# VH-VL binders against UPF0166 protein aq_448: the designs that were tried, part 3

Target 1, 96 residues: UPF0166 protein aq_448, of Aquifex aeolicus (o66756)
Amino acid sequence: MKEVLMRIYSSKEENLEDYINKLFEGGIRGAVVLQGIAGFGKGREFHSEEIEVLSYELPVVIEVVEDREKLLNFLKENRETFKNCYITFERVKVWE

## First folded at step 12 (VH-VL; from m2 with heavy chain Y33W)

Design p7
Fold by OpenDDE, fold request of step 19:
Structure p7 (fold): chain C 96 residues (1-96), chain A 120 residues (1-120), chain B 107 residues (1-107)
Amino acid sequence: as target 1 above (96 residues)
Amino acid sequence: EVQLVESGGGLVQPGRSLRLSCAASGFTFSDYWMHWVRQAPGKGLEWVSYISSSGSDIDYADSVKGRFTISRDNAKKSLYLQMNSLRAEDTALYYCARSTDFWSGYFDYWGQGTTVTVSS
Amino acid sequence: EIVLTQSPATLSLSPGERATLSCRASQSVYSYLAWYQQKPGQAPRLLIYDASNRATGIPARFSGSGSGTDFTLTISSLEPEDFAVYYCQQSYSYPWTFGQGTRLEIK
């Protein structure tokens, strides 16, 4: 199992174009942007074992399914772009 | 003071199994990724395996994949390495080491190591 | 995997001299490179992380530089306790890998 589902949570809609462009330029197989109808997170502390603690509202979610190592390396190469994003990873099986 | 203490090493014949343990103290164990790194006698360092803070992310070197299993018990502040189907080339001093996460892939603290010898 | 090649294999110097150790990667690892010191009978000790940052408690005479594929560890003025084996390690791609080591010995 190589693929994972990566979710990028963001409250900065103005950065969406940059995020998508970076994913595209990085050769990521695909990305979908989802708009939440409601949610909260601002002022709250969110914990992750992969990234720093964040306190943001999460009205936008970018979902990506891609090879785990490719995504990790992609994020390393683009650390400054995504440094303030809440990011989760989930193992998935891809049917091909 | 951060401390990592390995145990469980010994002399075994090829094909046998061995389970290593690493006891952690002096820090919040559940906040750190943990690793096993080994060093064959008179040789360099070889990364063996890692396990994320919660245990949800695990990976292995190709040389041990399918034979070794890394695990952790955060309540006991312990790291484990189940070693099956041991080979002569697995002979080494086995270190447990900590890192923060996949962004900081360096080992800031190491144990003293436990010796594994595989010989017929 | 990414191969790290260290040079020279052995470096013979005297206390007070400047030591320059090289680590070359088979492909770019950006700044995801660390240096370790290992003395006989001891575990490795982290010296430098992210190519150029000294770890806590590491003397100022140790410095790291470089990015991409070429990295250097410099010891400005060797102390007797600095004679040991030094390893570089990359964390850009899995599996994480080490160089084969440079042995710094007293002349």
Scores: ipSAE 0.015, ipTM 0.684, lowest interface PAE 8.8, mean pLDDT 90
Fold by OpenDDE, fold request of step 19:
Structure p7 (fold): chain C 96 residues (1-96), chain A 120 residues (1-120), chain B 107 residues (1-107)
Amino acid sequence: as target 1 above (96 residues)
Amino acid sequence: EVQLVESGGGLVQPGRSLRLSCAASGFTFSDYWMHWVRQAPGKGLEWVSYISSSGSDIDYADSVKGRFTISRDNAKKSLYLQMNSLRAEDTALYYCARSTDFWSGYFDYWGQGTTVTVSS
Amino acid sequence: EIVLTQSPATLSLSPGERATLSCRASQSVYSYLAWYQQKPGQAPRLLIYDASNRATGIPARFSGSGSGTDFTLTISSLEPEDFAVYYCQQSYSYPWTFGQGTRLEIK
């Protein structure tokens, strides 16, 4: 398969605008930001709507479907922005 | 000590198949991307294929797509290359090599290689 | 694919001399370039990664420089054990590719 689903795990406050801007400027076909109800990340700190005073610390996932090679090249070109991100790739079939 | 040991090479006729193996030791195999790189006699190096740590990401050189299949068994710390429909131009010393991930596009450790000869 | 062209094809020098090897990419590979040394009957050995980082255990006389399309491997003062074939390799785009190699031989 050529296309993959890339997920960038982050928080609502952390660098979201920069990530989206980079994806847009990089010619990525599309990106969706999903807000989690609850979760925990690298720091093993739990975040949820019930606990957080502000929603900024809630888990966020940026999903992108794009050609794998394009995404890999994109990440290589934007290493400084994404080098510390937790990113996953899944092969997907695009229905067209 | 990091060690990669290839095996499975041999002499075969065109159209036949071979399966190469690479046994890894001295490191956490499942943490590393693995590659096959080949070198024809007296020639340079040619990247053949990679497989990600979990095996979910795979790619091939165009010259071997549809004929070769890379796989890994992390429990056995082994890398494999199934080579079908072999051609004379596939004749080479085949190295297994490790890299960290897609960010680290360099091969820090190599095996000594296993020789594949395709000839009538 | 990205083509890497190394020059010169053969470099003949004496121990103690400075060696300068070139690797040119058909398009930018940013800093995703590595250098390898290969001696007869041996597997390649990583020298430089990410254009300018010396791999573990590599002597200080080896250095890499460059970005984009033009890269250089420099050996400041050749030792007898440095005479070998040197390859550059890019990992910016697939397929990953190698240069055709520079043979560093003793004069």
Scores: ipSAE 0.015, ipTM 0.695, lowest interface PAE 8.4, mean pLDDT 90
Fold by ESMFold2, fold request of step 19:
Structure p7 (fold): chain C 96 residues (1-96), chain A 120 residues (1-120), chain B 107 residues (1-107)
Amino acid sequence: as target 1 above (96 residues)
Amino acid sequence: EVQLVESGGGLVQPGRSLRLSCAASGFTFSDYWMHWVRQAPGKGLEWVSYISSSGSDIDYADSVKGRFTISRDNAKKSLYLQMNSLRAEDTALYYCARSTDFWSGYFDYWGQGTTVTVSS
Amino acid sequence: EIVLTQSPATLSLSPGERATLSCRASQSVYSYLAWYQQKPGQAPRLLIYDASNRATGIPARFSGSGSGTDFTLTISSLEPEDFAVYYCQQSYSYPWTFGQGTRLEIK
């Protein structure tokens, strides 16, 4: 079984609560939300703390470390929720 | 048209090395995970190895781990399998196969294979 | 490692008949199961992915069903070109594994 770091790139205005709820209800080991201070995506619209009045426009990344097989099943079971998300994976070694 | 063309197979003595290549065309090679799958004469299919689209994630079947190395060159649209310390049981037709991403667990296109024969 | 056991090893039928091929996994693979057809001298061809979805260009007479440990490939009315070897393959856990095949032959 391989351990994987999954990152879901999002913003606070875009389904963030739904993503977190699905992860929790799906039995995922744990998740952390990291708030970016600036960034842009494919639309190339720049967002930063200096520009944004409301934090909802700022980028966030949801990080999960979990077994590959468990994540594969989770995302298959929740395909509609996550099918349009920008998600990256990296193999990781978990310190025991 | 998606094409996968394997090459580099041949007859080789046990303990020797051989390098297989797979040339890809008709699709954006760097978007796809690539695999090697082999089939011994008259036998079924055995998955050998995968490499992710970026090359950042790689794994092998236990039967070849430590002896085979998968690699890819996205600029050349090529997949490789370096096979060291070959054994008689490695004799097979070796296919390269494509899957779409981490979540796609199936091989939608296959090459026609290149034959590796390991014998004294 | 997940073992896939296909049955029967050989299935002898006539064109026009319905074929039912079974694949049993040694543990749950959920729906991460694919089916392939292989004719002599040819590479395998994907028929079904995710247990029940037909691949591009596959005739409607091919259908897959099942989840967990028990899976079935059904060919509703056999055509002469359907006589081949069929493999199931799981992608739930590495190493990905194949069944040993069911040979569908003409009676």
Scores: ipSAE 0.007, ipTM 0.655, lowest interface PAE 10.2, mean pLDDT 86
Fold by OpenDDE, fold request of step 19:
Structure p7 (fold): chain C 96 residues (1-96), chain A 120 residues (1-120), chain B 107 residues (1-107)
Amino acid sequence: as target 1 above (96 residues)
Amino acid sequence: EVQLVESGGGLVQPGRSLRLSCAASGFTFSDYWMHWVRQAPGKGLEWVSYISSSGSDIDYADSVKGRFTISRDNAKKSLYLQMNSLRAEDTALYYCARSTDFWSGYFDYWGQGTTVTVSS
Amino acid sequence: EIVLTQSPATLSLSPGERATLSCRASQSVYSYLAWYQQKPGQAPRLLIYDASNRATGIPARFSGSGSGTDFTLTISSLEPEDFAVYYCQQSYSYPWTFGQGTRLEIK
């Protein structure tokens, strides 16, 4: 079981395009961007569809399933891009 | 003052087991990744294992994978290394060392080490 | 694994002289390179991290430079307490690895 689920917590406005581009350029097998309907982060500011006019500040989670070592190396190579991101790893079983 | 104190070393025969401990003080133990690094007599340094702050992320050097188990007790501010199926080549001074997190690529504090000798 | 090769194996110098230690990686480690000093009977001590950052409490005479595959530790003017073994270490990829060390001895 080498694969892990990596979640990058961010927002639509916060460097989302750059994150996706880096993942793509890094040869990561795939990434999905999920938009939350509401949430809050380190800044303790709450964001929701009711509050945000253009919804650019809505919570976003980028999910990636990939080999653990590959992801660790990827993050090291892209430390400047992701240094301020909240990132989690979850052990997963891939159904083949 | 940051302090790391290893214990549990000793003389054992090949195939036997030994459990090392590292007692941490002077810092918030649960905020730091911890490592074991060993040094064979008169030789250089070899990374052995790491464990993340929460214990959820663990890895080992190929030379010890399947035989050694790293663990931690954050409440006791302690790091452990269960060493099974010991071999002569495992003979070394074993250091516990800390690093900050996933992004930190260096060991800023080390213990004084505990000696493990594997000999028939 | 990434192999770090240090040179020279032994460096004999006198106090007051400039010491230049080399660490070469088998592949790029970017700036994920640290230097340690180890004196006899003591644990390693962090000198430099991220290739060029001096650790807290480390004298200004110690400096690190380099990126990619070639790194250098420089001691501008050796003090008697600087004679020890020096190791480089990479943290770019697992397993984290050390160089074989350079022994800096008094001439």
Scores: ipSAE 0.014, ipTM 0.697, lowest interface PAE 8.0, mean pLDDT 90
Fold by ESMFold2, fold request of step 19:
Structure p7 (fold): chain C 96 residues (1-96), chain A 120 residues (1-120), chain B 107 residues (1-107)
Amino acid sequence: as target 1 above (96 residues)
Amino acid sequence: EVQLVESGGGLVQPGRSLRLSCAASGFTFSDYWMHWVRQAPGKGLEWVSYISSSGSDIDYADSVKGRFTISRDNAKKSLYLQMNSLRAEDTALYYCARSTDFWSGYFDYWGQGTTVTVSS
Amino acid sequence: EIVLTQSPATLSLSPGERATLSCRASQSVYSYLAWYQQKPGQAPRLLIYDASNRATGIPARFSGSGSGTDFTLTISSLEPEDFAVYYCQQSYSYPWTFGQGTRLEIK
């Protein structure tokens, strides 16, 4: 039983709704989407609210708190969706 | 040319410790996940442990958790296995093996192994 | 843990014959399955990854198929150097596990 915070670093252009639908359909406990006001990634293209008029290119972070092994299996089951995503894990203690 | 060379095996008594090393060459060591896989005499293969490219993610087979510690030094292109509280059932040929990442969990290159014998 | 059961345990055939080796998983491993060949005194050699992809340098007579729980390694026409032990291995879920092996021996 090992709880982790998983973060998926994405943007609205990267099919955000599909990621959330996959998480929901996969039985993941819950997910929260946080919208960034500026950022850049691997391509070093800078994005910000001041530049992205419609906010379609703005960075987002999807946060999930769940059992580590459940998340790892979920990712394996959805390889084509998530294999090119930038994903981080942190150990967390759920206060309950 | 990819090469993996294990060392540090030997004969030891139960309860003692050994440290295995694996020297890597011919590839960018820091781009790959590394594993230890063992094979008891006359038996099949058993996965022992992995360590991710950066060393940030590690796991072990249940049979060795709490006794073995995997580590890597990317500057020295070396993989290690610290084996404490050794038991007779840890007797095996220990292989160093490479895989690409989380998604690609097959072992495309193996060393020739180093023998650990735990007796008496 | 996911158990991989290989069958048969021993397969006795002659050069030129077709070999069919089976690997059954205790639960779905999707396509996260690899096959290895091991000859006496040697390290295992990767043959097939992701259930059906031939590794670099592996002869065309080796092929893999299957998905989910049932997988097959086929050697279309056996060569003398193919008599060895063959292992399947899953990488869907930790701990990663190997089958117990199928020994392919000359009749």
Scores: ipSAE 0.526, ipTM 0.844, lowest interface PAE 2.1, mean pLDDT 89

Design p7
Fold by ESMFold2, look of step 12:
Structure p7 (fold): chain C 96 residues (1-96), chain A 120 residues (1-120), chain B 107 residues (1-107)
Amino acid sequence: as target 1 above (96 residues)
Amino acid sequence: EVQLVESGGGLVQPGRSLRLSCAASGFTFSDYWMHWVRQAPGKGLEWVSYISSSGSDIDYADSVKGRFTISRDNAKKSLYLQMNSLRAEDTALYYCARSTDFWSGYFDYWGQGTTVTVSS
Amino acid sequence: EIVLTQSPATLSLSPGERATLSCRASQSVYSYLAWYQQKPGQAPRLLIYDASNRATGIPARFSGSGSGTDFTLTISSLEPEDFAVYYCQQSYSYPWTFGQGTRLEIK
């Protein structure tokens, strides 16, 4: 079936642990959290390690590679958790 | 007021092509997902395709996949359906419909429809 | 794909009566269920979204309930303008699908 890379843009201050737990419990193949060293988002507040040392405001990205239909259904099943998240999808070719 | 006006329907022979248009007004077109939904004579409703607000995500019903192409022009506030390799079973009234986003999968506004008849 | 089965196919009632229309999904659609009314020669009109929320401008006599696989549209006291075809539609999983319709007729 079609494979996609899903990215959830978040911060450590948000419900990051809950997102990971939902993904795990939802049978998602795997997820990785990448920490950004600087960025800004919807509110256009600029965040960086230079000024956010020991802060939960630093950006993180949760990456998931999974079947497209499985991810779409997963999101619908967990609407209240993810409806306000900034999420992107890209089609990918998994090596195998 | 929200308005959706379809055009481009007609009578064509099997194997030919048609291009449907939908002109939108009364709302910020680029903020909304758009859909085509069809209704065969005397039958119920069948979802055909969607296109997301930016045009970055698209999907089709299996019955039209590979033959139909949905597109949009946000500057012109227009939605399109290119229908190739038409078959008799594509005969229907084709509606343009609006939804908000991925999470809100209901159609709050519909056009009047444009009729496509595929017959020898 | 998810099949929505509406019952009854035809419902014959008089104005003032209570109408109960059923929609059953072949698998759970959670609360991703909408109801539409369609009169002859007109486009469908949204009545209920997310299983139970009335759309703007829809009279209070229309209500929706249910979740998962079993859903109900209720019209508490039928008005003459309510005699039409009613469709349910799911948006949990693509392709989004409609039920085959319930025709509500004057007895």
Scores: ipSAE 0.518, ipTM 0.845, lowest interface PAE 2.1, mean pLDDT 89

## First folded at step 14 (VH-VL; from p8 with light chain Y30S S31K S93D)

Design q8
Fold by OpenDDE, look of step 16:
Structure q8 (fold): chain C 96 residues (1-96), chain A 120 residues (1-120), chain B 107 residues (1-107)
Amino acid sequence: as target 1 above (96 residues)
Amino acid sequence: EVQLVESGGGLVQPGRSLRLSCAASGFTFSDYYMHWVRQAPGKGLEWVSYISSSGSDIDYADSVKGRFTISRDNAKKSLYLQMNSLRAEDTALYYCAREYDFWSGYFDYWGQGTTVTVSS
Amino acid sequence: EIVLTQSPATLSLSPGERATLSCRASQSVSKYLAWYQQKPGQAPRLLIYDASNRATGIPARFSGSGSGTDFTLTISSLEPEDFAVYYCQQSYDYPWTFGQGTRLEIK
């Protein structure tokens, strides 16, 4: 229970580079950006390759596995950056 | 008022199965990790299992792995513990407990417990 | 698993006295240590979380201290209702574990 999986739901054109930079600068052990085929969020706007031909705003998920205390402190220190993000957390087991 | 009410306990023979239930009320059940903790007669507390808010994350104590299954129904605000292949050492008062906080989880609310007795 | 060892096993005191209960972890649990009170026929009640934070509704006479491996629960002045069994619990790593308990009895 030392580690937590954090998922940040966003779009490709929305602050993605900033999120990754903050994670990197914050010393987070790693992050992966997954691009979705389609999705919708709070605005009830549907995003897909077909629909996003013009906007290029495909859904993305940033996954991070990190120590829970480090992650919590990171989020507290970077509250402004992630204030509008939809974020989920799960406890995970890490195999080493 | 937060309330947890366990049920389903009873007397069973070794090797039999039993299903415990925990009915939650007074809070948003789906927001919390839920746990089972047991206490053998005259003994201390033993953590048994936890289940995340959505049910996607589950773990068990080694003593019950492969035999017990934790589950939840958020629509019914219920927690369950399916206990198979019961052993004498499973005899205990079984509590359902709510975890206080995701980041530093402690048990802030407990049910009254339901008694499971495994005896031949 | 992380083993929590509580001491003493039994503590006999009188109302008004100061009680000091110890909980030692086999390895560091950082701040992730809680204390519970259990009275006969009742479920455990959370007293302290994160080593030193009092849970809601817990009297000020209860206090927790410590970090890493050594923790202490202190009751500054015992009330009659404080005589019970006390457990420590770590939530640092799974499986979550409890100490074996300290029974605080009236002298």
Scores: ipSAE 0.593, ipTM 0.881, lowest interface PAE 0.9, mean pLDDT 93
Fold by ESMFold2, look of step 14:
Structure q8 (fold): chain C 96 residues (1-96), chain A 120 residues (1-120), chain B 107 residues (1-107)
Amino acid sequence: as target 1 above (96 residues)
Amino acid sequence: EVQLVESGGGLVQPGRSLRLSCAASGFTFSDYYMHWVRQAPGKGLEWVSYISSSGSDIDYADSVKGRFTISRDNAKKSLYLQMNSLRAEDTALYYCAREYDFWSGYFDYWGQGTTVTVSS
Amino acid sequence: EIVLTQSPATLSLSPGERATLSCRASQSVSKYLAWYQQKPGQAPRLLIYDASNRATGIPARFSGSGSGTDFTLTISSLEPEDFAVYYCQQSYDYPWTFGQGTRLEIK
């Protein structure tokens, strides 16, 4: 197996529920949403100065660990949904 | 047209250093993992190193760890291999190779290579 | 690291004959096995990926099969341009490794 960690960088004002629903419908093993304190925001701008202020534009990261082929095929089949997302991949070794 | 052009090879004495370059064109260089693969005279192929798209994930064959450093400049579409403390066993034709897809493991484009000879 | 062993080391055949080249892995690599052709003075050329899929522009006479540890490259009817060295390569895990090569030479 080739396992990868995918990160989808988004915000609370994006269609976050739609992304999660697509992942679920696509049979993806699981997804975790993390709220970022600083990082990429709307239009790839930096938001470090807004950490103390509640904001709808705070970055979120959706993390998925899944088989490489399954994940890449999922993204191909859902290209329109994720076409504007900033997405990164890293190798991961799952302990087991 | 995808093109990879290596340069910087030459004849050097053991213990010396050499820096290889690979100029890329015809594709979005910053989207691809890049590799160095070498071939000793009359021998088979040996993977040397990779570098991720951003440059943040790097690994080396055990035979070159601590002596070679891979790097890239995405603005200049260039891949580099800094080779320090060279040994006779490093004598080879060095190829720049593109990995088609993330962790696919396929080298779909190769340069023509640059020759490194390490001898007294 | 995963060792790939190719056999035979040298295969002497004539144009029109069938060539069968073997690659055996020291542990399972699932389907993640590629084949390359290398002619003298040239860079390797990708022939087969994922054990059995032909790369773009590769003639139908080239076919690959196998899974796990045992893989085969078949050239159904040799053309003069097919006499070269062939390498298998696993892409299952780092370090990515190559077999030692099979030299296909004209008899």
Scores: ipSAE 0.039, ipTM 0.700, lowest interface PAE 5.5, mean pLDDT 86

